# VH-VL binders against f1miw6: the designs that were tried, part 1

All scores and structures are predictions.

Target 1, 251 residues: f1miw6
Amino acid sequence: MPHFAKPLLRNIITRNLFNSIKKKQCLQYLQTLRTLQYDGFTTVYFGETDIPESLVTGEDFSDGYYMPTPTWCVVHAGGSQGWVPWKYRMFLRDELCIKQEDNLFFEFCDVVKKAYGKCAIVVKERRRQDATRPKEGKETEAQAHVPSVVNLTSVTCCPEVAKSYGHKLLTLPSPYNYLNPLDSAWSSLKWFIINNRKEFCLQSVDGVYSYQYILFSDLISKGIERINLSKWRTITTKVRRWENYYLGKLS
Positions, changes and structure headers below are counted from each chain's first letter, unless a header gives other numbers; Kabat numbers aren't used for antibody chains.
ipSAE, averaged over its two directions, is called F for ESMFold2-Fast, E for ESMFold2 and O for OpenDDE. V2 adds 0.75 times the mean of E and O to 0.25 times the DockQ between the complexes of E and O.
Where letters were taken out, [cut] stands.

## First folded at step 4 (VH-VL)

Design y19
Fold by ESMFold2, look of step 6:
Structure y19 (fold): chain C 251 residues (1-251), chain A 122 residues (1-122), chain B 107 residues (1-107)
Amino acid sequence: as target 1 above (251 residues)
Amino acid sequence: QVQLVESGGTLVQPGGSLRLSCAASGFTFSNYWMTWVRQAPGKGLEWVANIKQDGSEKYYVDSVRGRFTISRDNAKNSLFLQMNSLRPEDTAVYFCARSFYDYGYEGAFDIWGQGTLVTVSS
Amino acid sequence: QSVLTQPPSVSVAPGKTARITCGGDNIGSYSVHWYQQKPGQAPILVVYYDSDRPSGIPERFSGSNSGNTATLTISRVEAGDEADYYCQVWDSSSDYVFGGGTKVTVL
């Protein structure tokens, strides 16, 4: 039987930016993840997304005189079991700079332990400054000192907190965002916002800003609920197929 | 009132250059990836190029890479396609399209302009 | 030729169901979007993310995606559904790929 490589798959291979360091990180990530899955860890993807307020209001600020619109940060988690049964968090970005939620990750680890048992908690690597060449540090450093924390912009994810609950914290290398099903969930949420924001517009003369927060929360809540267990299983199945493909090609 | 309006399509000789524009209104332009899609007479749709919200990433179909340049001006709510070294096979209606997506979710084109016709012939 | 294979045409009687296929190697791992284009007009998004509908698209339009085939299904077709239909995917290499299109004729 002749084996024809279709251009779609070939384009995916040729357009991936394969850095030898990042390929090694991706392979190590995938091998670690599969070992944890074999050992009975439930995979949970924990992360955040930014939603500019202008996306919700639909307002056009092309005049350039108005102040920039604020950005909301949504923090949640999910996997093949659906959204974690944990109340997602929503922060206004400027308020977050004043105060970080130091206990948030601790509470998250407790909730997922009770819901799923031991978890492999996957957090996406922060994108680095592209104008600054990364310097190679010695990777064989001693492990006796306090481990580095993994920071989102709104949440500090400490590996020792995860380990205290029997979890393992993993970092997904940033060039491989398609291996993060939470990014697909975030895209679905933003599509829901675009298509439904007019239906959630309830205004009052007396409390427009406070009512806008309530409408925004309700819109986000409904968008998250739209991504049900069936959709999560579809998303994670697609990610699994990509993972298998990469394990076959990077070994 | 969300609208995309293309302009600049005309007859041009092979090897010539042409600049297409797309004016956006009724939405916050800087929130969206923007895209050019073309359709040759009697043929299907072909993606040409897209550009990230802040203009920092640009992607092109292989047949136009090195000849076409996509750009945007978020202050003017405008998308552009600079087309150099034009060939007869570039003859098409060129559509401006809007997409919004994160890298982990495949984007769709939810708003399209009416298109502008580019004809490349002697 | 597009890497996504669609039949060139489909004929359907009013009130019946049209099924438009989009074939691609492992297309079930991608999110598939569908567009309707009437003669002389711009395309309109009718299904996105395999099976979701934008606001204003009737529930008669539905989609599925599994294995090597995505399918757009139009139930209870009407004369106004006569158009060309395109499937589309986006890969992580930033390529957008359209199928070759299917002309739906309502007789």
Scores: ipSAE 0.173, ipTM 0.645, lowest interface PAE 6.3, mean pLDDT 78
Fold by OpenDDE, look of step 5:
Structure y19 (fold): chain C 251 residues (1-251), chain A 122 residues (1-122), chain B 107 residues (1-107)
Amino acid sequence: as target 1 above (251 residues)
Amino acid sequence: QVQLVESGGTLVQPGGSLRLSCAASGFTFSNYWMTWVRQAPGKGLEWVANIKQDGSEKYYVDSVRGRFTISRDNAKNSLFLQMNSLRPEDTAVYFCARSFYDYGYEGAFDIWGQGTLVTVSS
Amino acid sequence: QSVLTQPPSVSVAPGKTARITCGGDNIGSYSVHWYQQKPGQAPILVVYYDSDRPSGIPERFSGSNSGNTATLTISRVEAGDEADYYCQVWDSSSDYVFGGGTKVTVL
């Protein structure tokens, strides 16, 4: 029985989904999204996923020695049209100098403009640290209502940049991450990695030592490629059904 | 103490121009959206304009669009409203207000000034 | 533009409960904020995000929002509660909308 790896693949729908405020945010998001769609904006989901080395190697660190394994971050985008014709990026998180490639979002916005025209770019809401209730008298640093600037780990998504290309940047509320088809795509990718990593493993025998190498780039590339247009359509159709459900339920 | 103080309200003729100022103190001004709200004599509250922290976004009520300009100077902790082509219907107490954002949703004003009266009359 | 409808006036005896309504199409889908304004004074936020209360605002002030009606409830009304009360919402179009205001008179 393939031990279904830990719910790494399932967005833990935190039960706190039932906050009235979050519901309203969801409704607003959905209404805005629909409006933009009606206005001819192509919906594109932009995001990242973490791929720990342990996922690739299959090493079970369950025995409590959490050796921090390097974690790779994959950045890409997709929607009803499949993967955006943009080269996905991979970053190593542990390298402190994740130079925020300031230009990556610009590049992305240019690519989608050329490919689709005006786009509604959807990103996940970054968990804002608990905005402490403005207590009277303490200079509560009002968290700058940075409209939907979602700082991905490696990429800063700026609404102004999006706007300069004719796009709209939307933030998906955190409790409703399952409304992002990209999450399903990432889950599929991770599943592919788990099931096919052995096929991408090379063995080298040195006179004394046997080394195993995994072709990581090829593994990721093939994993992404396998999520074809048909699969994307399926995923986005499912998401759309949920969106419609919530629009009906929350209205 | 957190405070907003409006100034610049006066009598002006129709078609005239006026600049309102709001001085902020007691909080990090640059961290907040700022808003102008007006109240005509004996009437309710009406949102006029708001401006983003860095001034990159500005929004206006339709009735003032093209005539009014909201701006801010974060270095001076000041908010401004340039009002051109004033009309009698613009007669109101103009309040400066601090906007706050919570739970990922903007919408309320937690700090208000005492207002400044603008009268547009021939 | 969402129109918020408030009753023009509400009269209440001291110690009783005042309820001020704010009506709007699907107002329950929005976060409603409430302001108190006394004559010649600036508005004061008394309830935000339907039911949250700023620090310094008495527990007597509470809010609810469902369906097409938001309600500000003032329990154990005091003479000092006599004021105009305004509901307000923010729309995704970046518009702020106020209700017409309700004058609360303490009898």
Scores: ipSAE 0.000, ipTM 0.496, lowest interface PAE 11.4, mean pLDDT 84

## First folded at step 6 (VH-VL)

Design k3
Fold by ESMFold2, look of step 6:
Structure k3 (fold): chain C 251 residues (1-251), chain A 122 residues (1-122), chain B 107 residues (1-107)
Amino acid sequence: as target 1 above (251 residues)
Amino acid sequence: QVQLVESGGTLVQPGGSLRLSCAASGFTFSNYWMTWVRQAPGKGLEWVANIKQDGSETYYVDSVRGRFTISRDNAKNSLFLQMNSLRPEDTAVYFCARSFYDYGYEGAFDIWGQGTLVTVSS
Amino acid sequence: QSVLTQPPSVSVAPGKTARITCGGDNIGSKSVHWYQQKPGQAPILVVYDDSDRPSGIPERFSGSNSGNTATLTISRVEAGDEADYYCQVWDSSSDYVFGGGTKVTVL
């Protein structure tokens, strides 16, 4: 048996090249963000999280053959000023077609313009979707992998809409998700849910989604409220310290 | 009842291999990151490895990188730790732990198993 | 050496307050979690994200984190609070780091 090739070594080399590209993208993101902050743009982080219904109900699916459960999507935004004064949105994915609602992003841009003036709106880069095999073709030097529109699963974030309000839309590169304070807020919300879901100790039945939505919305609202301005300032301060670290290291 | 039950800990020789298992019950296993933490007899806690909900991301402490492999089977609500090239310093009780949701929630472990003892000696 | 420094032990009279420190460079920029472990048992999370409590943990347990020090405070200590206590953070290198542990003795 010929055993001189090391597939793991090839993966390490490919990963190093990928990491170098992502480090450059992160540095460009940080430099752009700092320039916008210096120019008086207020930073706001806009995003979404998924909350499986099983997290709220506490249902055990350990012994079953695959049992799909509904997932709720929460869309909100915040920053060092706290949650933006914009009503968060909730969607039930199992009953919805995949919808892109540009009206939500348009409304959001209007609200943050009125509240803060010009904003640097930060969204996460969506995960890599299709990597079945490396492409054998000669790809030209990759300049941009981000489409002209940045989509959350429930909201289309159009750079031209942001620009029309005097905002700038920024994309946080995917390996650096811990530089997104909204993810810390989402984690705090989910932890609040698992520790307080006894308030919803009501046996759920099919056909009562409106009733469950109202009770679930109250739990979410309480969780959002618990993440107050002081908490947001702590989270964003921690993120800024990590940003400064990487700005120095990646330069 | 939320429960994690580890198994597979035993006496092995240095350089040997061992596979640990952790059976989860009482919660939706696929919603959580899962983690291995170890504790040498009479010593403190040391994180070993963790794995994302869908298994697509894994992380290891440097001392075990390349020797240990964490994996999960969400259909069977099971977490695994394949341990190769075992050393005497790997002697410890190995705990299975339930972990964080998103990267922004920096790694609390809220549910722990009782652990399984791995002894590495000749 | 450990990145997180805890005192090896703390002794406290019943009904008094125990304070357990966790020292680390710039620990105030990290989320700190605290665990209680009794002999022969698994750890239990008692404080997470610096100051939050899981459900079922008495409010006698509280936490703070600023500068280079995080602190777990146990007010009105009871005999049942006698245990080892560990602090824990996440490092940006994807490591989770535990402190060395503090044994709390109730007289």
Scores: ipSAE 0.036, ipTM 0.593, lowest interface PAE 8.1, mean pLDDT 78
Fold by OpenDDE, look of step 8:
Structure k3 (fold): chain C 251 residues (1-251), chain A 122 residues (1-122), chain B 107 residues (1-107)
Amino acid sequence: as target 1 above (251 residues)
Amino acid sequence: QVQLVESGGTLVQPGGSLRLSCAASGFTFSNYWMTWVRQAPGKGLEWVANIKQDGSETYYVDSVRGRFTISRDNAKNSLFLQMNSLRPEDTAVYFCARSFYDYGYEGAFDIWGQGTLVTVSS
Amino acid sequence: QSVLTQPPSVSVAPGKTARITCGGDNIGSKSVHWYQQKPGQAPILVVYDDSDRPSGIPERFSGSNSGNTATLTISRVEAGDEADYYCQVWDSSSDYVFGGGTKVTVL
């Protein structure tokens, strides 16, 4: 019996397994991914993570005053080869500064082309908040829904752009986000931030777990750097096991 | 058709040098980790060396470290194994093998050549 | 160094099921791959990632991995299945490691 991932992952998997559509999507995703891998496409997971300032400063808002702290969005990519040799991007998620860098995905596609050749670029499915309305049942043939556009919060990922560089853009279905090794990397990053933020603090207020001056860029950079190739190998191997599990279960 | 073809295996004296070649065809060679595996006569398989797609990383079994050098020419779809200071225990069929693409370091070898025999004898 | 232990030989009657074991410490936490090698031929990948099959490999070949033992199962064994079988893993300390091989004889 394959060592069932920790009970937590099992519970997440069991709850989402009830959506037949999502299962089909997952299978299609996995089949496509495998096909591309066999065809010599390098799999690259491209994504973003939110880092609230509270995570960095250590401010415990447990006392019910949810003061929305500014949130930073970190964009990067990685895979079995480690981090993509591309400088991560960081954006402040405020209503004012969401400058979607329209060119960031072009830059990224160019970099991965140069580094790896043709790539299967995997992005997470954006939870469309609004898809409450069941549009009516035209049985359109399950053509591999090449998503027309996958909008990350800070970056627009266009399949046509990817294609123009010889890449394939794949969308990971939302219930199966754990199949994205980048999430594990982000978790590691966040853990690093929590545990090491003090070292990057220029001034700490005694007795208050709030750091007024943090070398945030250095903190993020070091956190990213600590996720070395060995760690990526471990993460991607785990993901691969899950992928295989689902391929077997859903086929 | 996906194919690997090894060449260069010959009889050499102890202390001698030999360069093995592997020609790849039918796939994008530059996208794959490549590996050498050897098999001594009547013995099992032994991993020897592997090399990253861009050649930036190389790994060796301890017994050949410092003596063997794995390299590749992606433009020529070729893998090489330079073997120096050869020993009788290096006598084996040497196989060129392709690692699964993007399966990481824990990946399997899905394509193998037919191998080339290296004999180290006085 | 991670040592993979295989039985030296397995005998099986035609049409029966052969099971080849590969033992290793915590091997269940690793991805195990299996190769078939016939005399004078190159190895062929028959199972990868514990239980997956490459294209072209018959469904008769299956794999499992749990605890300290991985198993290659060959159902409905045919004469053509007579070969040496090798398990393989990757280890961070030892890189790629092969088992000692198992000779499968079809009686």
Scores: ipSAE 0.013, ipTM 0.503, lowest interface PAE 8.1, mean pLDDT 84

## First folded at step 8 (VH-VL)

Design m1
Fold by ESMFold2, look of step 9:
Formats: sequence, C-alpha cells, structure tokens
Structure m1 (fold): chain C 251 residues (1-251), chain A 122 residues (1-122), chain B 107 residues (1-107)
Amino acid sequence: as target 1 above (251 residues)
Amino acid sequence: QVQLVESGGTLVQPGGSLRLSCAASGFTFSNYWMTWVRQAPGKGLEWVANIKQDGSETYYVDSVRGRFTISRDNAKNSLFLQMNSLRPEDTAVYFCARSFSDYGYEGAFDIWGQGTLVTVSS
Amino acid sequence: QSVLTQPPSVSVAPGKTARITCGGDNIGSKSVHWYQQKPGQAPILVVYDDSDRPSGIPERFSGSNSGNTATLTISRVEAGDEADYYCQVWDSSSDYVFGGGTKVTVL
C-alpha cells in the first residue's frame, strides 16, 4: 500500500489548534503582566534548571548501564534588577523526587517583598496530570495542595502564599519559554560550566562527597556571578521587545 | 576529543530516500540539542532540523517538513536524518551540529561535523 | 518573513580592521551568532550572543548588536582570517535563520 501524507496533515491541523489555544493563553498572560506592571508590581522570574553531574565533570557515560549520573536542581530568581538578593538553592534530584521544599516559596516571597515590595512572580507552566480536582475521602495524614498551584520539580508555588505577601503569581504558558529571561540566564550558566569545569575539578582526590559538592557549588556560584546586572538588563530588554511584538500581533 | 562525524551521503534519484547518520564522541551527547544544517553547492548555510536532548521535541524548516525525520539514539551517541521524497533542491552538504543552549532557541552551534554530500539527480 | 542581509564581500588589508554587517528588522532584540567557514571546511563559531567568544577564539574577534544591525569586527586582520562569515539568529516565525554570507578577502 502506498504511504500517504494523512498522518502528517493530521499532525499539522492538531498543532494549529493547539497553537491557537496557547496563543490566547499567551495574550492573557501578557495583558495581565502589563496591568500589574502599570500598577507598580516589580516583575520577578522564579524558576529552576537541571544540571546533570556529567555536564559538570564532562565525563562520557555512554556505557552507563551500571551507574546513571545524578542531577542537581538549581533554584533562583531574577529580573531587570539582576538576581534577587536571595541565596540560590541546590538539591539532588532524588531528594526532590521524594519531597518538595514547600517552605522555600514562603521564604522567597518574604525576601522579594522586603527587597522590592509587591511583585509579579512569574513561573513557567509545567505539565499537570489529574491535578484539577481535589481528591475526596483522602486519609487525614496529609492534604495535597489545591490543583491550581504551580509546581516546579523542586518547589511548590502556591498563589495564596504569594497573595499573603501582596504578590501575584503568574504562569508563563508553554511553549513561550523564550519570554522567560531566566531561561537565557540558565543557558549562560551552562555555557560557563562547559568552558570552566576543568579549572574546578581535581584528578585523584578524596571521594568525599562534600568536597565534590564544594567544587560544584563554587563553579555554580562563579557562573551566577558572571550574569551581572548589565547582562540581566540586556536579557530583560530583549524579552520586553518580544512581549511588545506579541501584544501587537496577538491582540 | 569532541567530535561529530556524518555519514550516509550519496547520489540518489529524485523521489528516492536516504538516511544520514552522525556519530558523536568526547562529550555527554544527551546534554545537548542536536541539529542538521545544509549547504547547497556554492550557496549559504540553511538550517534543516533540530531535536531536543531527550528526543521529545523536533523542529523542521518548512521546505522539508513532512519529508524529513530527525531522530537520535542517546545510548549509541547517534543522530539521524531520514530523508524521503528527495528533490534536486535537497542537493547539499549536510552538517551535524551541537547546540550549547539548554533550550535550543537562541542557541549557537558550537561543534560541527565535516559534512556528508547528498546529490539528488538523474 | 525574516531575512538577514549581509554584504556579499569585504576586502581588507592585513593589519587593518574588517567590519561585517548583518541587517535585519529589530535584530537588536535577538541574539546574533557568527560563524567562520573556509572552503571545504565546516563552519566554526567565532561569536555568540552578540558579543561573547567561545574558548579559543582570539580577542580580535568582537561583535555588537543594536537597532537593525549586528556587526562582526575583526581587528588586526591576518591572512588566515580570509573566509566566509555568516550571521545567524533564532526567529519566532522560523526556527533558525542564517545570513547569506560575506566573503572576506585579505589583500
């Protein structure tokens, strides 16, 4: 039987319908963000990135049947004023798969309130499964967060926590990741890691985990410091130009 | 040594099919977006396709969408381009390239292979 | 449709400065990357994100990006800098766009 382009055509039509829904979500996000900015809210981008250990060590694990490399999650925030004056956090991925750090978002909201006043806190959209309805009849040991919360892999971001500090929590729709200046900062950090990792690694050292963690932490700290206020201004200016473009095109 | 090596380029008739391969070595392949860029004889560079680190997202230039399929095998450190319904306009050197941006957009191509020549003619 | 415009050629004497332009509407809001390609060879990244250099690229390669023009500047040009140079951006209307290329001749 001849192969036809029917699966291709169906994929194109499905993508166009999905894209139309996401364009509307993006327009709503941008309109809300502009309203908050006009009302005096400082925009702050809060997020995470994954740094697999192999990126830091540079080792090739092509025969990795025997030992998959661990992944670190880095959590930080920034905006047009640079990095938030808040110590970034690093977590091992296996710890995060077991338990998220709910108190971290409370601390973050307090820090940015003291630093900037009321903030529009922007977090990237993540995929959610069966999270739109509270489970009824659950045992009383613990209660799940309301399905409307925004979950990073490492941190739960609750809108009511943000509201209690006078902030507003916004979700940037996927696939519009390029409207998130924190993604550009994460890419710059990873580029720094790739080009500088040999200067921070020692061969034939003790296998003490804390020693390797100190080397990784120093490398990450230097990479974050390299993304200074001038770089943040450049990144956020480019993002704002993209935002204005879409506001003109989508509205 | 960080290296990308393309293979599979050859002469093929219009309407034919061809599969290109790119072997990666000297770096953790699964950390990077991978890309195909082509260059027609005497012409400039043209992006063809790219693929996310885990293979879950693929993107194509309009002229090849539906005819070409990019894929990767992270266990074998290999990138592939399946080219179907080939046209004379697809004649080019095809380069494999690594993107050092985490998200594929805004990324530059920091490591390139030597290229493999695909010729589509009768 | 987004288009990046480069001059087809630039001639420069050894020891002088070559400037290669890349024109595009609102290109100053995009990250611009630059590649060097010698005949029969693969491209090499020489500038990324407007003005940053990869490890191993000499400081005489520099870049700028403002308004509608990005520029690659090669100071103290050497004979070995003779090559084709391409600018490249990501564009939301297409995934990646290259300029047409500029042949730099050192004479």
Scores: ipSAE 0.202, ipTM 0.645, lowest interface PAE 5.7, mean pLDDT 79
Fold by OpenDDE, look of step 8:
Structure m1 (fold): chain C 251 residues (1-251), chain A 122 residues (1-122), chain B 107 residues (1-107)
Amino acid sequence: as target 1 above (251 residues)
Amino acid sequence: QVQLVESGGTLVQPGGSLRLSCAASGFTFSNYWMTWVRQAPGKGLEWVANIKQDGSETYYVDSVRGRFTISRDNAKNSLFLQMNSLRPEDTAVYFCARSFSDYGYEGAFDIWGQGTLVTVSS
Amino acid sequence: QSVLTQPPSVSVAPGKTARITCGGDNIGSKSVHWYQQKPGQAPILVVYDDSDRPSGIPERFSGSNSGNTATLTISRVEAGDEADYYCQVWDSSSDYVFGGGTKVTVL
C-alpha cells in the first residue's frame, strides 16, 4: 500500500527546502554585499512604493462600492548617506498603463555615480506571482539564475546598465525584505501621509473625512524630507545589525 | 470615523469552535494588513495572527497554529478568526487591529477595536 | 523567541516624569512601538518607530531606543496618564512581540 505521504508533509518538506534555498541565497547576498562594501562600493537601496489615493484622501469606501482608487507609485533611493540626491519619481498606476520609463534607471545610475562613485545598488526580488504551481518537473540544478533583469513595477533595473556605470546590481531575496531600509522609509512616509494629510488639504468635508483638494506633491515632498539623515542612519544601522546576525547564524 | 468593531465572543466548551468577526469602517480596508491580538484576563497583550491585504499571506503565533484561521472579506470590510479546538488558555479578549505596515513586518497597530470576550470553560 | 522585559509597575507624582523601560536583546536594532491601555479599554498607540508620535498624542509622550533598552518617557504626568503601557516589536522568528506591560500609577 503506497503510503500516501499526507500532502501536509509535502508542504512541510517543500517549505523546508524552500527555506534552505532562501537561506543560502541570503547568505550569498550578504557575503557579496560585504565584499563590495570592503571594495569601496557605496550601498544604495533603490525601490518603489505604492500609495493608493484613498490613503491620501482618507475616503471611506465602507458602503460596499469598492471603487478602485488610483494608485501612485513613488520611486526613490537611499542608504546610509540619506536619500540619494535624485528627485523622486511619481507615476500613476492605472489598471491599463504601467508606463515603464526605460531611461529612469540610466538616469539614476548616472546620478549615483556622480554622487558616490561605485555603488552596490540593492533592489528587491520581485515575487513571481505565477510561481504558485510547483511544476513537478526535473530537479534542474537551481543554478543561481542571476536574474538578467529585475523589473520593478515602474522601472526596469538591468545589471548590464549598472555595470556600464561601474555599479553592481544586487537582488535582495524576497523573504528577507526587512533587510531593505527603504521599507522602513516608505512606512514612515505613509504614516506621515495618514497623520498629516489634513494640513495639506485646501477643502475638507468634515463629516466624511474625505478631502477634495490635497496638495499631493507637497505632502509627498514633505514626507520624504522628514526622513532626514539621522533617521536614515538609524534605519541603516538597524539593518546592518540584522545583516551581521544572519552572517553569523548562516555561516 | 475610523472604527473596528469585533463580535462573536461567547462562552464555549473546551474542544469547541468559534468564529470571530471584525467590521471595519472609515477607511479603505483592503489597503491594510489586519491583525488579531488577544489579552487574557489580568494579563498582557499577545499577538495571535495577521493577514495581508489580499489574503495571500497569513501568519500565526505558535500556540494557535493549526487551530486558528485568519481570513478577510475585503468586499464586506470584514476580518475573521476561525478558532477550532479551543482550550482554556485561549480565554481572552480578542482585539481586531489595523496593522500599519506595507510588508507585514515592523509595523505598529494604529487602530484597535474594543475587543470581544471569548471564554473557554468547561 | 524575543522576550521583552518591562517593569511591572512605575509610580510617579503628578507633574513629574515617568520612564518606562523595555529591555530586549539588541532591541536597539528593532523598531519599538508603545501602547497605552486603560482599564476596560482598547490599547492606543502613543509612540511608534522608537520616537515618533501619532496625531493627537501629546508632546509629553516621547520614546527612545538604544542598545538593549527602549524607553517611553511621559513628562508632566497627569492623572489621566494612569494606565498600562506595553512595548512592542517585530521579530523575524516570532513575528510581533509585546512586553509584559507596565502599570503606571499617578500618586
Scores: ipSAE 0.353, ipTM 0.760, lowest interface PAE 2.1, mean pLDDT 86

